VH-VL binders against q5slc1. Designs and how they scored, part 13

Target 1, 112 residues: q5slc1
Amino acid sequence: MGALRGRWAEEEALRFLLGKGYRLLWRNRRTPFGEVDLFMEKDGVYVVVEVKQRASARFGAPLEAITPGKVRRLLQSARFLLGRDDLPVRLEAVLVHGTPKDFRLEHLVLEL

## First folded at step 4 (VH-VL; framework fv_cixutumumab)

Design g39
Fold by ESMFold2-Fast, scan of step 4:
Structure g39 (fold): chain C 112 residues (1-112), chain A 119 residues (1-119), chain B 108 residues (1-108)
Amino acid sequence: as target 1 above (112 residues)
Amino acid sequence: EVQLVQSGAEVKKPGSSVKVSCKASGGTFSEYAISWVRQAPGQGLEWMGGIIPYFGTANYAQKFQGRVTITADKSTSTAYMELSSLRSEDTAVYYCARDFTYDYYMDVWGKGTTVTVSS
Amino acid sequence: SSELTQDPAVSVALGQTVRITCQGDSLESYYATWYQQKPGQAPILVIYGKDNRPSGIPDRFSGSSSGNTASLTITGAQAEDEADYYCNSRDSSGYHVVFGGGTKLTVL
């Protein structure tokens, strides 16, 4: 499950978010609208986190873009998993740059 | 759990081509990559290439560039490895393996397909 | 020469500790993964990442890495551990998978 996102990258993203006070609810969930890497909660708000790393392991390979369509599908996935559409949901991404032994993280909020 | 089932043994003549299949069962086929690894009699493991079915992209070891083609059919959850211009040194057991591409390991292996190139 | 180098053979007495090594420049960036292969069988994964062990692999197997060297350690070797051991990793570009030449372990 979720092997295409890089398990090490997802582990590091999770560790980072737990250190910021996020709580993990679900990992690697498939829905009719796509996959959810990390489903979390912070301060009473549900957070869907997309973890991205380079499309290939080669130097200079582009990081896969998070498109407006993907952002909308993440929201639909969150509503599906919650079974409700009236709960506050925030969409976020953690971008992982580098290799398992030498990496950097970027954390950002996704605009709907 | 995921299981990889490979096609049966092949005997081929020099200069021909061979196409080996690897059918995945269990799990979502597009969630992982498939690598092909061969082993000549008494020799070590040699990576030939792999495919990420989700992206439809294949990648090959330099030694096999131009001779190997790796494809996947998502509708049948089957990966294929075709090796052309066969030589006697291509006699080997060919394995497919589930490859966690971004995590750099292979955890489930097929039983292997013996390919004998004989004149 | 191979991008990852392993000694071709090593021996260990029953119940003793053995360390199998893998060396290559790419190991500065990528962890080695270790496989066990017995005659007539497909390889099985024994260690991946820094020191992760799949379900079913005995706890006597452990991994370590430092710089361009990775090691597989078997503490208290058993007769059934007699096998070929292969490391693999990525080449320096990250583009290709490369295997070491394999180490034949004999348990005396």
Scores: ipSAE 0.081, ipTM 0.718, lowest interface PAE 5.6, mean pLDDT 85

Design g4
Fold by ESMFold2-Fast, scan of step 4:
Order: sequence, then C-alpha cells, then structure tokens
Structure g4 (fold): chain C 112 residues (1-112), chain A 119 residues (1-119), chain B 108 residues (1-108)
Amino acid sequence: as target 1 above (112 residues)
Amino acid sequence: EVQLVQSGAEVKKPGSSVKVSCKASGGTFSEYTISWVRQAPGQGLEWMGGIIPYFGTANYAQKFQGRVTITADKSTSTAYMELSSLRSEDTAVYYCARDFTYEYYMDVWGKGTTVTVSS
Amino acid sequence: SSELTQDPAVSVALGQTVRITCQGDSLESYYATWYQQKPGQAPILVIYGKDNRPSGIPDRFSGSSSGNTASLTITGAQAEDEADYYCNSRDSSGYHVVFGGGTKLTVL
C-alpha cells in the first residue's frame, strides 16, 4: 500500500524536474548506503532527489529532520552510483501535496 | 508534553487588523503544520489556514485568501495569524492547533484568543 | 461544494448507544476526524484515522466509515459525554480542511 500510494507522486516529481531541464540518470536505486528515489543531472551538477508524498495527500504532514548522517549516506550513495567522488553533487527534495487529480509540488534545495 | 500558548484577548475597530500569536513549548515545532481555526459565538469551527514553519509555506481557506496571513518564527517557536480589514462578523475565538501526520488530525490545541470587532 | 454535513442535535439516554454521522463526498477519499467540545473549552481529539483513539479517550468511543459517510459511536453514553461533536476532513483537493457543522449531544 505504501509503495503503490507513492508511485504517482514520484512520477509527477520526475515530470516536473524534466520540465526544468533536469536529466534522469537513475531511478529507485538501492545502494549499501540506502535507496535513492531519483538521481538527476542539471548543468553538470549531479542531484540526489528525495520525493516525499504528503499522504493522500494533505499538505502539512511532518518532514523528518535531515540529519548529518542521512546527508552523508545520500552523498555516499551518489558516489557509489557514479563510481567517483570528485563530481559536484547536490541534495534536493520534491514534496508532493494533494491527490493524483489535484496536487501541488514544492521543490527544495537541501542545505548541507 | 507539547503546549500551545496563545496571546491575550483583543478588541478592534472595523477596518483594522489583528495579529494573534501561538507559541509552542516542549517539543518539535518547525516540522508540523500549525493550523488556525476560528469559532464565532454560538457557531461551529471554521478552518482558516495553516503553515509548516520548516518551509515557511502557508495555505489558506478560500474564504480568507487575501485577508489572512500566517507566518512563523522558528527561533522563537511561534506562529502568527494576521487578519486584516476586520468586520463585526470576524468576532470569534481564534484557536491554533498542531496539525500533523499523514492521518489528518489536530491533536494539540491552544486555549483560544477572543477577538471582538466593534465600533 | 463537498461540505461535510452533520445533524445539529441528537439525544441519548444514559447508558444507551448513540451514533453521530458526518456526510460528504470527500469522505470517500479521506478519513474523518472527530472532536469533542464543551462550553468555554477548546476542542479535544477523540477519534482519528478511521478508528484510532488518543490516550485518555474512553473505549466507549469508536469510529467507522462507509462510502461518503463517517460515524462516531458512543456505546453506553455517560453524563460527561454531553458536548458538541465535530467531524473534519479534507476537501476534494486534499489541501483544505473542512469541518462539519457540529452535533449537540444531550444525555438524558
């Protein structure tokens, strides 16, 4: 139920980012350091994107605090997928509020 | 555990603005929605809007859009609701409430702030 | 409009069962949440997420839903249950909160 409920949100986040000139490299990749929802590139910068659906989709559901450990694990996942650690990588989030028929997106750059 | 403490009663003239505060104590503030709900004397509950302090994003009920502004100050764990162009129909008790989780409920409420609009 | 409708008043005899209903199209998509409000007090949460009770809410309170209707049931009503009861949910967009008009429960 959780995976099925989140799939439309990830698809809408992807369409939104593609419309902004992002290029998709990988989707739903598992690494030793965790799972990456979307791995994108824009203007030579690689981007790890967390997609968060706010249940069936209300706005206002709690956002889990982004810990230094979580940031570290996501950056390690990027290194693993790229096979390199000298490339610029950013962490971003897309929050999807609403239902498949009526939703709003928030696009955030997460500070390191 | 978590408490929401609201500012004191206000008496305002028609056409003025009122700003009510809601201070959270004893818990995480920024990652939850703070909703504002009002109740006119003898009437039911009416949702005005809410804010997620972490993002600074607010959402407003259609009826209040353009007249209400909801803000938050993370450094003081305080949310604010400002209602402009006051009318006598805005006389009500104004509540703030913690609105969180994917299950759609408000679990912690302030005691309410009475706002009276009269000339 | 997908407003939530509640009957304005209902009565129940002490110790008997009463059901308070909330109806609206959005309830097919979102669970109703129920609040109890006594005069001069802020509302308190009594049921959320279909049939969950917060700590401190007696087990005589239960929730149910079917189609566009949600119900709050009080089994074995007590004098202290006399209050106004409000349902709320999301509107069709999922972005806005809507409340029912409230039901005044009188315990006879």
Scores: ipSAE 0.005, ipTM 0.554, lowest interface PAE 15.6, mean pLDDT 80

Design g40
Fold by ESMFold2-Fast, scan of step 4:
Structure g40 (fold): chain C 112 residues (1-112), chain A 119 residues (1-119), chain B 108 residues (1-108)
Amino acid sequence: as target 1 above (112 residues)
Amino acid sequence: EVQLVQSGAEVKKPGSSVKVSCKASGGTFSEYAISWVRQAPGQGLEWMGGIIPYFGTANYAQKFQGRVTITADKSTSTAYMELSSLRSEDTAVYYCARDFTYSYYMDVWGKGTTVTVSS
Amino acid sequence: SSELTQDPAVSVALGQTVRITCQGDSLESYYATWYQQKPGQAPILVIYGKDNRPSGIPDRFSGSSSGNTASLTITGAQAEDEADYYCNSRDSSGYHVVFGGGTKLTVL
């Protein structure tokens, strides 16, 4: 299954962020505005993290785009999970390239 | 600071091939992709293809499929674009650019290589 | 015949606001990126993602998007902003890069 195949990438993304001092609050939470892969905290800021795995090693391999609508929905999801809208929130993505035996990560801050 | 240094201008005959180089300095070559973009005189920008040196994988615009080959040599931090079966309409400035494929932008550009195809 | 459509030319008076638009179905899925090009020079990245400016790009440049349309806005246009502006994005497959036809901005 494609869902089972993708689990290693999310686990590696989580390990990477924990190693950077991020604190995990929730994982794989669904809201009326969509699903949040990782909801974390770092230096007093709440962070919504999208984890993306490249479908293949090809240049420009398709991955689900992070559109303006998606950015807005992620922010709404964070506010929903926090129960308030006055706390600092940052949106981030971890992109996982390669295979379980040979991979690299890209860590991006998304516009807010 | 990353810089991309391209090879010099070329004048070629129709039917020949040209190979343009793009040498990266100042950054880790394998951490990003390299795209090739051309511009005919007075015309707009046209993407030809790109490569991810870490994987050695390239992708090409359909218009150039079968005529363009993009390669990378990690040991010299150099990307190459070879265009075969040259025609007069291939006369253009050819740019290489550092490409963040998942952020969909090109932030550092070479100065361009002028290729003139003349009869 | 690009998948992204730009008007070929636009004018703005010095100090006024101008909006340059890029339209295409792929923009519903992928952010547009904006480049400035002056005669004889390579393009310069001015906006990427929704509204991110690289270091060195003045704050008068901003980006926005709605549906299948992306816009580059220059608030308080300066003489040095006179240039060609290109948008790019991904095609519907996400595998290939496509450029708009470019917009020539004249600052009057």
Scores: ipSAE 0.007, ipTM 0.595, lowest interface PAE 10.3, mean pLDDT 83

Design g41
Fold by ESMFold2-Fast, scan of step 4:
Structure g41 (fold): chain C 112 residues (1-112), chain A 119 residues (1-119), chain B 108 residues (1-108)
Amino acid sequence: as target 1 above (112 residues)
Amino acid sequence: EVQLVQSGAEVKKPGSSVKVSCKASGGTFSEYAISWVRQAPGQGLEWMGGIIPYFGTANYAQKFQGRVTITADKSTSTAYMELSSLRSEDTAVYYCARDFTYEWYMDVWGKGTTVTVSS
Amino acid sequence: SSELTQDPAVSVALGQTVRITCQGDSLESYYATWYQQKPGQAPILVIYGKDNRPSGIPDRFSGSSSGNTASLTITGAQAEDEADYYCNSRDSSGYHVVFGGGTKLTVL
């Protein structure tokens, strides 16, 4: 969704992951297969992180589901950015629930 | 980068409708929302509603529900606000604004369209 | 009677600090956004989020938030800062945009 995604939610997700020892490699990278919110590394494994804002947007905007098609596109994007397919890559999501002054995070691993 | 160009001033009779346009240039039109805000002479800003072209969803302030319709044409990068059953109290300057709805702010505003409702 | 309340007018001497406040229940959950409007012109965004300034907005403008109150502070007011200032946030549903009534700032 590009510019429609919340920067505050992505900033909080990034801060959370950095606190867990993740290293940021790329942010908001566009590929032929779609946009990657956060591309990170932890303990030698590359991690594509999808950030989902569950907070109320103005106008009651609907939230996109993480579908099998989305998972496939994220994997293709990771391979594109790395330029190879033999490196360990993990797909993860950070769900940000609530409002900027009152939120909670859920961190989960997506199926490959 | 992004500019919003609004249609010209309108003079309308009570009971008629007015449709104001807001054409975006620069940037990707479907990647942001467009809000409509009006301001009566000497009064404050009043949000009427907005649309997210990417989703095709519009939302309206309660005061205008049933009288206002906000639409967007992605092919021409143009948003529209139509207000029906006009009254003299609808005399105002009508602004469109680029709305980063997930960040809760409007950064680029059109210059405004003056709508005068008189007999 | 408005969901976001601002004092209608405030004055500040040239070079002094002024604080414009906005009060409302939604501000416990959402940060206020601030707009400056000069006569005959469209509003200009001056502060968004907790305390972010758009490119081109002088660093004398800052924002703060505590409980149900948000504030716009201008440190070392200049003559060109004379304008109407509007706060903006959400209604209780979170889906609608609500503006405060506006504060007329006079720089003496």
Scores: ipSAE 0.146, ipTM 0.752, lowest interface PAE 4.1, mean pLDDT 86

Design g42
Fold by ESMFold2-Fast, scan of step 4:
Structure g42 (fold): chain C 112 residues (1-112), chain A 119 residues (1-119), chain B 108 residues (1-108)
Amino acid sequence: as target 1 above (112 residues)
Amino acid sequence: EVQLVQSGAEVKKPGSSVKVSCKASGGTFSEYAISWVRQAPGQGLEWMGGIIPYFGTANYAQKFQGRVTITADKSTSTAYMELSSLRSEDTAVYYCARDFTYEFYMDVWGKGTTVTVSS
Amino acid sequence: SSELTQDPAVSVALGQTVRITCQGDSLESYYATWYQQKPGQAPILVIYGKDNRPSGIPDRFSGSSSGNTASLTITGAQAEDEADYYCNSRDSSGYHVVFGGGTKLTVL
């Protein structure tokens, strides 16, 4: 791919969520509104998960914020992927702090 | 899918400078970084630096700091590496490579540009 | 230069298993990435991350890591595997790329 975000961080986030009973439906899906890192299901609710790497990136790449605009685009992406706008969808983020071999995770529920 | 096409071989005098180009085709140029890696005859790979066009930022290996300048022109999807104050030890093949900033690897490489520094 | 250390050369008999190693302090934090280079050609990516193999790379190539050491294993070596193999990772800051010195693999 050409993505700037870390795939190792996404893999660790996925492993963490699977351990919490989340079910993976889709990974790395592109939509007109942007890319969805992980599209999951938990307790009958569809969950769009944004994964952010907070570790040192090559060349000192800046860290991206999760803005209200990003939250809106994630919701639009979920509606697009489901082909419906009447299903419950929750937005969440997993922040991966550290390096591939020494990291910690922070799991957040996002709001509009 | 993505191809990197480099400029042709150069023969330069000591003390001059050389500017090598790397044109990307396919994919989205701004979604990845471009690294420059050189290899002297019979020697190993040596990272010189890289640029992230999306952020407009370049970073350089300590050994080349002050002599190398890496730039990108997003309108032509072309990255450049300029090396100044050339010495005979700069004789090498210079590669550009697509660099995935957060994934820490380079997956597509140009064919290399031979630069010979001789008097 | 000295941040990632590889043995200069290794040999393996056709069909046997060989392990190429890379050592460095940064490997405590980051996984090594492995490249294959044949004479007159640009390097190609063979392993990245924990143990990821790009499309088109044979499944006889695998990666592993433990502490400050990373390994590239070729199970059932073939003649076409004869090449130089380079590891790379980050320096301690995570911002710069560092290559190992390379290992020349001879397939006997």
Scores: ipSAE 0.128, ipTM 0.740, lowest interface PAE 4.5, mean pLDDT 86

Design g43
Fold by ESMFold2-Fast, scan of step 4:
Structure g43 (fold): chain C 112 residues (1-112), chain A 119 residues (1-119), chain B 108 residues (1-108)
Amino acid sequence: as target 1 above (112 residues)
Amino acid sequence: EVQLVQSGAEVKKPGSSVKVSCKASGGTFSEYAISWVRQAPGQGLEWMGGIIPYFGTANYAQKFQGRVTITADKSTSTAYMELSSLRSEDTAVYYCARDFTYEYGMDVWGKGTTVTVSS
Amino acid sequence: SSELTQDPAVSVALGQTVRITCQGDSLESYYATWYQQKPGQAPILVIYGKDNRPSGIPDRFSGSSSGNTASLTITGAQAEDEADYYCNSRDSSGYHVVFGGGTKLTVL
């Protein structure tokens, strides 16, 4: 049984990125370095996408920062999934702000 | 899978304080919120407050503001709920629950801690 | 302040369909989450989001939402479905959790 958390936000992020011409390769893959929400390709570049709509939005807490350590783990996960460390990988985030019935998306590039 | 284990039953005098613990095992403690929900005998569920351990940020229902303090210790994966100035009306079962705000609500619950306030 | 309203009791005949409702202004913005509670036990999550069912919850349970109203439907009620059902959601600020008063379901 996988985690059920974040599915709604991840579905909306995926829909958004597909609409921008991204191509889905893998979804919700576990690696020794952590889990990858969306693994995509755009214009010949592999893209790891971190989706954020967390419990941090409750109780007035700020949206969780994506730390340098998390960036490094996402890159390691991408290389693990590709089986190679010589391919260009871009790290991106989609931040889902608001509620399931009233939301907006913010799309960020974290690492090229 | 994630399991929440609560401390044992307490019997307290009016005017005292009680501190209930909730230890999480399995999964990522810091990536979810912990809510505290009480239920007086024969009554409904009542949200007291919650905390996001990653930030140490807590929020409380208006009714409990000033009497309840919710904390978390990430090193032991344990959340705490302390309720002060106890009255007989505080006699209830106190639950902790893992809380995913927008997507899933409270998906994992502790078994509950019975707190009895008697003179 | 937001309040979630549920009828205190409802009955259904074995094998028939029952609908339990939850109403509140915050449901315009947030989906209701539904819990089942049997005597002496902690609540169990049965529906979350628009209409999602956790692993292990029978497919006879479903959820729906329209405007400020959310509903839990049990299609083909079983004896073991007799329980208290609670909805919860967030208040208008998004910072607090609010529970409905609960609905006691009797399976006849």
Scores: ipSAE 0.006, ipTM 0.593, lowest interface PAE 10.3, mean pLDDT 81

Design g44
Fold by ESMFold2-Fast, scan of step 4:
Structure g44 (fold): chain C 112 residues (1-112), chain A 119 residues (1-119), chain B 108 residues (1-108)
Amino acid sequence: as target 1 above (112 residues)
Amino acid sequence: EVQLVQSGAEVKKPGSSVKVSCKASGGTFSEYAISWVRQAPGQGLEWMGGIIPYFGTANYAQKFQGRVTITADKSTSTAYMELSSLRSEDTAVYYCARDFTYEYHMDVWGKGTTVTVSS
Amino acid sequence: SSELTQDPAVSVALGQTVRITCQGDSLESYYATWYQQKPGQAPILVIYGKDNRPSGIPDRFSGSSSGNTASLTITGAQAEDEADYYCNSRDSSGYHVVFGGGTKLTVL
């Protein structure tokens, strides 16, 4: 498959999470509340993962923040995709710093 | 699908400036970046710079810093490359190209604009 | 600033495999992108990222990299593959693009 706008970072985030025992259910799903990069499951809990990196190596390209509003929209997207709101859902982010051949990851939990 | 249409050939005197246009059709102009690449007769490809129209941000190859200005007009889906203080060695075909990933992957190219610098 | 080195010419017999190489320090950090150019025409993107082909590029084209070297491989070369091939990558800052000098492929 082709990659668009730093999708190498999403691929690396996915490989990292698979190595941690996460299972992929969906990727790049659109909902009325926004797009979900990775929809995963681990230990019986559904996990919505936002992947972030510098948009490009070009000077001045902004790094988009993960805001409380974005967290709320991710949760609403998860409930929409699951068709119910009583299941445990965890929100997480993977931040990718660097280049395709030399990068580091930060893995964050966005909702307790 | 996206097409890039460039302005016509130019003949310029040393010391003058040239401004080449690149009009995009198809797709959404703000969803990609534009690079400018030149090629002197019988020579290889040389990257001059690029712009991300959505952010209005441009960057330039070190060799051209101070002489090149790249701009974009989102209302007309047109990118521009202006090169000043022209010299005979600036004689080349100038290409604009779509960077569809923001990682300098140029999948759609204009046909090129020939710029000749002569006395 | 990083430079990318390509051999200026290479030949391959029809139907055989040829490997075109690109070498430079920046290739330790960034994947090479490959372009094909025929006389009088604009370049055509053939490989980008690790090993991605744009729609319409034949599967006989593939990319690979190891250390500071990137390669474009054409398996079962055809007459239509005769062209100049350019690699590009980033300079050491990551903010500028550098092209290799190009390799002229002759299909015998």
Scores: ipSAE 0.011, ipTM 0.622, lowest interface PAE 8.9, mean pLDDT 84

Design g45
Fold by ESMFold2-Fast, scan of step 4:
Structure g45 (fold): chain C 112 residues (1-112), chain A 120 residues (1-120), chain B 108 residues (1-108)
Amino acid sequence: as target 1 above (112 residues)
Amino acid sequence: EVQLVQSGAEVKKPGSSVKVSCKASGGTFSEYAISWVRQAPGQGLEWMGGIIPYFGTANYAQKFQGRVTITADKSTSTAYMELSSLRSEDTAVYYCARDFTYEYYYMDVWGKGTTVTVSS
Amino acid sequence: SSELTQDPAVSVALGQTVRITCQGDSLESYYATWYQQKPGQAPILVIYGKDNRPSGIPDRFSGSSSGNTASLTITGAQAEDEADYYCNSRDSSGYHVVFGGGTKLTVL
């Protein structure tokens, strides 16, 4: 439709992953366990991707780390969205360092 | 669809304070920032400051630091901008705007503006 | 700190292309956003990010960015495009919002 929040870090992460052959299934989906930034598929594996901006706090907003609790909630969200727990699921993160015009991406596979 | 509704016009005396409100309807108030921008007659847009209601953090342009206070009440989805020690050069239209400070730094929805006139 | 500069006025003939420019050191790091303002009205967002256009904004509006310069291009200007155009970005710290001085576009 028309409403775009235009998350620059999330959009750059999505562009990067699409360029690597990932397929987007859902974006910004809410579940009882929290919000999933990107829910994707690559080579038969479902991938939940958490996007985090790694820059100095701007406009007073705190910067969040990816905690063990967040990792557990992402896995629970994936199972909820799929409606089953026997499918291959991987948790990944894309950390976006820098500014909208001068950034670098760090792509990580998270481990429980 | 989000709308921002501002309080009505004010006429104030020099040295007094003015507090303008900005009530949001639609959307989730805590998921965006609110910026305050003023425009003196015939002049350009000037950013005064903004607040992120979710974190309770407010930031101000250097020119207004110490004279402006921006607050938000999440229970009523209302942001406020209070400007103290008013002078004639504070005569302007004051706008609030929804601000996506975590995204591409844009303001997509604007209130209609509140005219504040400072005269003796 | 960063200051954004715009030419105060520009004219374009109906149906022709015009480019409005914004310059500032912070534009090396941050994209400019562009707003249109008509007399007596609040500003309207026209372009944000690299070249993103909000729903409802005609496709004749586009944005570009190179080095410390950002540009708003109107291809095939219409009479209703006559307005003031403001660029907007972050200062060099990314902490504060900064507006350009505005460009008055006259459509002849």
Scores: ipSAE 0.060, ipTM 0.695, lowest interface PAE 5.2, mean pLDDT 84

Design g46
Fold by ESMFold2-Fast, scan of step 4:
Structure g46 (fold): chain C 112 residues (1-112), chain A 120 residues (1-120), chain B 108 residues (1-108)
Amino acid sequence: as target 1 above (112 residues)
Amino acid sequence: EVQLVQSGAEVKKPGSSVKVSCKASGGTFSEYAISWVRQAPGQGLEWMGGIIPYFGTANYAQKFQGRVTITADKSTSTAYMELSSLRSEDTAVYYCARDSFTYEYYMDVWGKGTTVTVSS
Amino acid sequence: SSELTQDPAVSVALGQTVRITCQGDSLESYYATWYQQKPGQAPILVIYGKDNRPSGIPDRFSGSSSGNTASLTITGAQAEDEADYYCNSRDSSGYHVVFGGGTKLTVL
């Protein structure tokens, strides 16, 4: 149920990033290390984007759900998809707050 | 273009189960969700549930929870809907439809429908 | 469906404008999508999102949304527009898709 519920947020995050000049390479790719929501490229750097939806801001900060372990797994997923571990990869998140008719996006660069 | 091809009509006895298939052609099967919608004779459309084949996760309408199982086989680009404990009220045309992942949740490609008749 | 309400029938004279409405609490948060269904056929998507038409849908079809109500408008109705029209959206939980009961449009 949560998977279907979250998909509008992922689509809005993609539209937002495309508007900022990001290029989509892969979407919804499963790897041995987990799910990659969006795999993109911007200015010659590969970007793994984690999309998080929060129906209400009162539920706390969505970024708190992105643990150091999750960050490491996203990096491993990127290396798996690229078949290399020597390429520049940036990890980012798009947090989607609200509902489809009334939402806002927060775009973050994740630090290792 | 994506097309959805459904299995043929079924006549089932009360208490049995029916499994309807929906084969996708064109496009990437894993890039979208597949919804199942039924329509009893002379009645409206009723959403039963859907699946995102990429994740293998299914979501069901409360009315059908416990009786319906939706699955997908990515190797054959086929989604399935199995409805158990059939009653005469389950007589309907069953459609599969490609469901967007967007906030609009629209179904843009539909199968032709599978007629399921439940009779003694 | 009780969650999305449509009037069961509406009539319009050829060339005139008709509005079909869909009402439900979830429409405060989620957009409605509209489908046309002719006898013996699968539904066809006619409007999605705020007011988008798929390729091949005539420009006489438009959508609008305000509060808990969504509307499908056909400006200059044609004979071929005679059909059942269904709205759908998400339920109040946001997890499920629900359909309205359908509106039978008769073109006189």
Scores: ipSAE 0.007, ipTM 0.615, lowest interface PAE 9.7, mean pLDDT 82

Design g47
Fold by ESMFold2-Fast, scan of step 4:
Structure g47 (fold): chain C 112 residues (1-112), chain A 119 residues (1-119), chain B 108 residues (1-108)
Amino acid sequence: as target 1 above (112 residues)
Amino acid sequence: EVQLVQSGAEVKKPGSSVKVSCKASGGTFSEYAISWVRQAPGQGLEWMGGIIPYFGTANYAQKFQGRVTITADKSTSTAYMELSSLRSEDTAVYYCARDFTYEYYMDVWGKGTTVTVSS
Amino acid sequence: SSELTQDPAVSVALGQTVRITCQGDSLERYYATWYQQKPGQAPILVIYGKDNRPSGIPDRFSGSSSGNTASLTITGAQAEDEADYYCNSRDSSGYHVVFGGGTKLTVL
């Protein structure tokens, strides 16, 4: 049922990032370390983007879903997809609050 | 089905090093992580570190940082744990275990390798 | 000795329910995993990811989590359940694994 949740949110996050000059490389890729929502490139840096949808904006709830362990797995996923561990990789999140008719976006850089 | 086969028992002198092997059979070696966990006689389980063979990325518990080295040889589907500067307190059974979800859910365990440190 | 705390021993009468607990600050963010170990044997995974059971583990085993505490519950304990039970989770950094000290379960 994960495929039915937040599809519109991922599309809005993608439009937002494309508008900021990001380029899409892959969507919804499965790796041994987990699934990557969006794998993008900007200014020569590869970016793994985690998209989180919340029907209501709760303080801290989207951030609490992104643990250090998850951040580490996203990094490992990026290296798997690239087939290399020497390329610059950044981890980011786009948090989508609300509904398709009325939403807000937060764009965050994640640290290990 | 995945099986993990460990090397045989070792008796070592204080100050020496020991290298234990863990050979995986079945499944795809690069698709999971391998952890090393030890257990001293009558004591609990203690995580030493793990490796993701695909990247050669190793991660160590702080207690063992600087004297444990975990490696993997993808061509032989074998992981290794080397512990240096051995003390009598390192006498333990050393297990390797598979983490198939990368959440440290260790679902398949080797039978263990007994390492005795004695003069 | 670690950042996850378990009681060292617990007893339960045959057919009764027992609850084994694991406590630590990291459990507010990471689910505990539970293992059963019998003398002379390697551990066996019994619960992972809050309340998932591997195939082959009896349904009398269940997990729960609340705040900084995780629990393993055995409903209708059997003689074969007598063993040491260990929890593990990630440490506060999320990069390392820590085990609880283990709980020795005696089935009376």
Scores: ipSAE 0.007, ipTM 0.563, lowest interface PAE 13.4, mean pLDDT 81

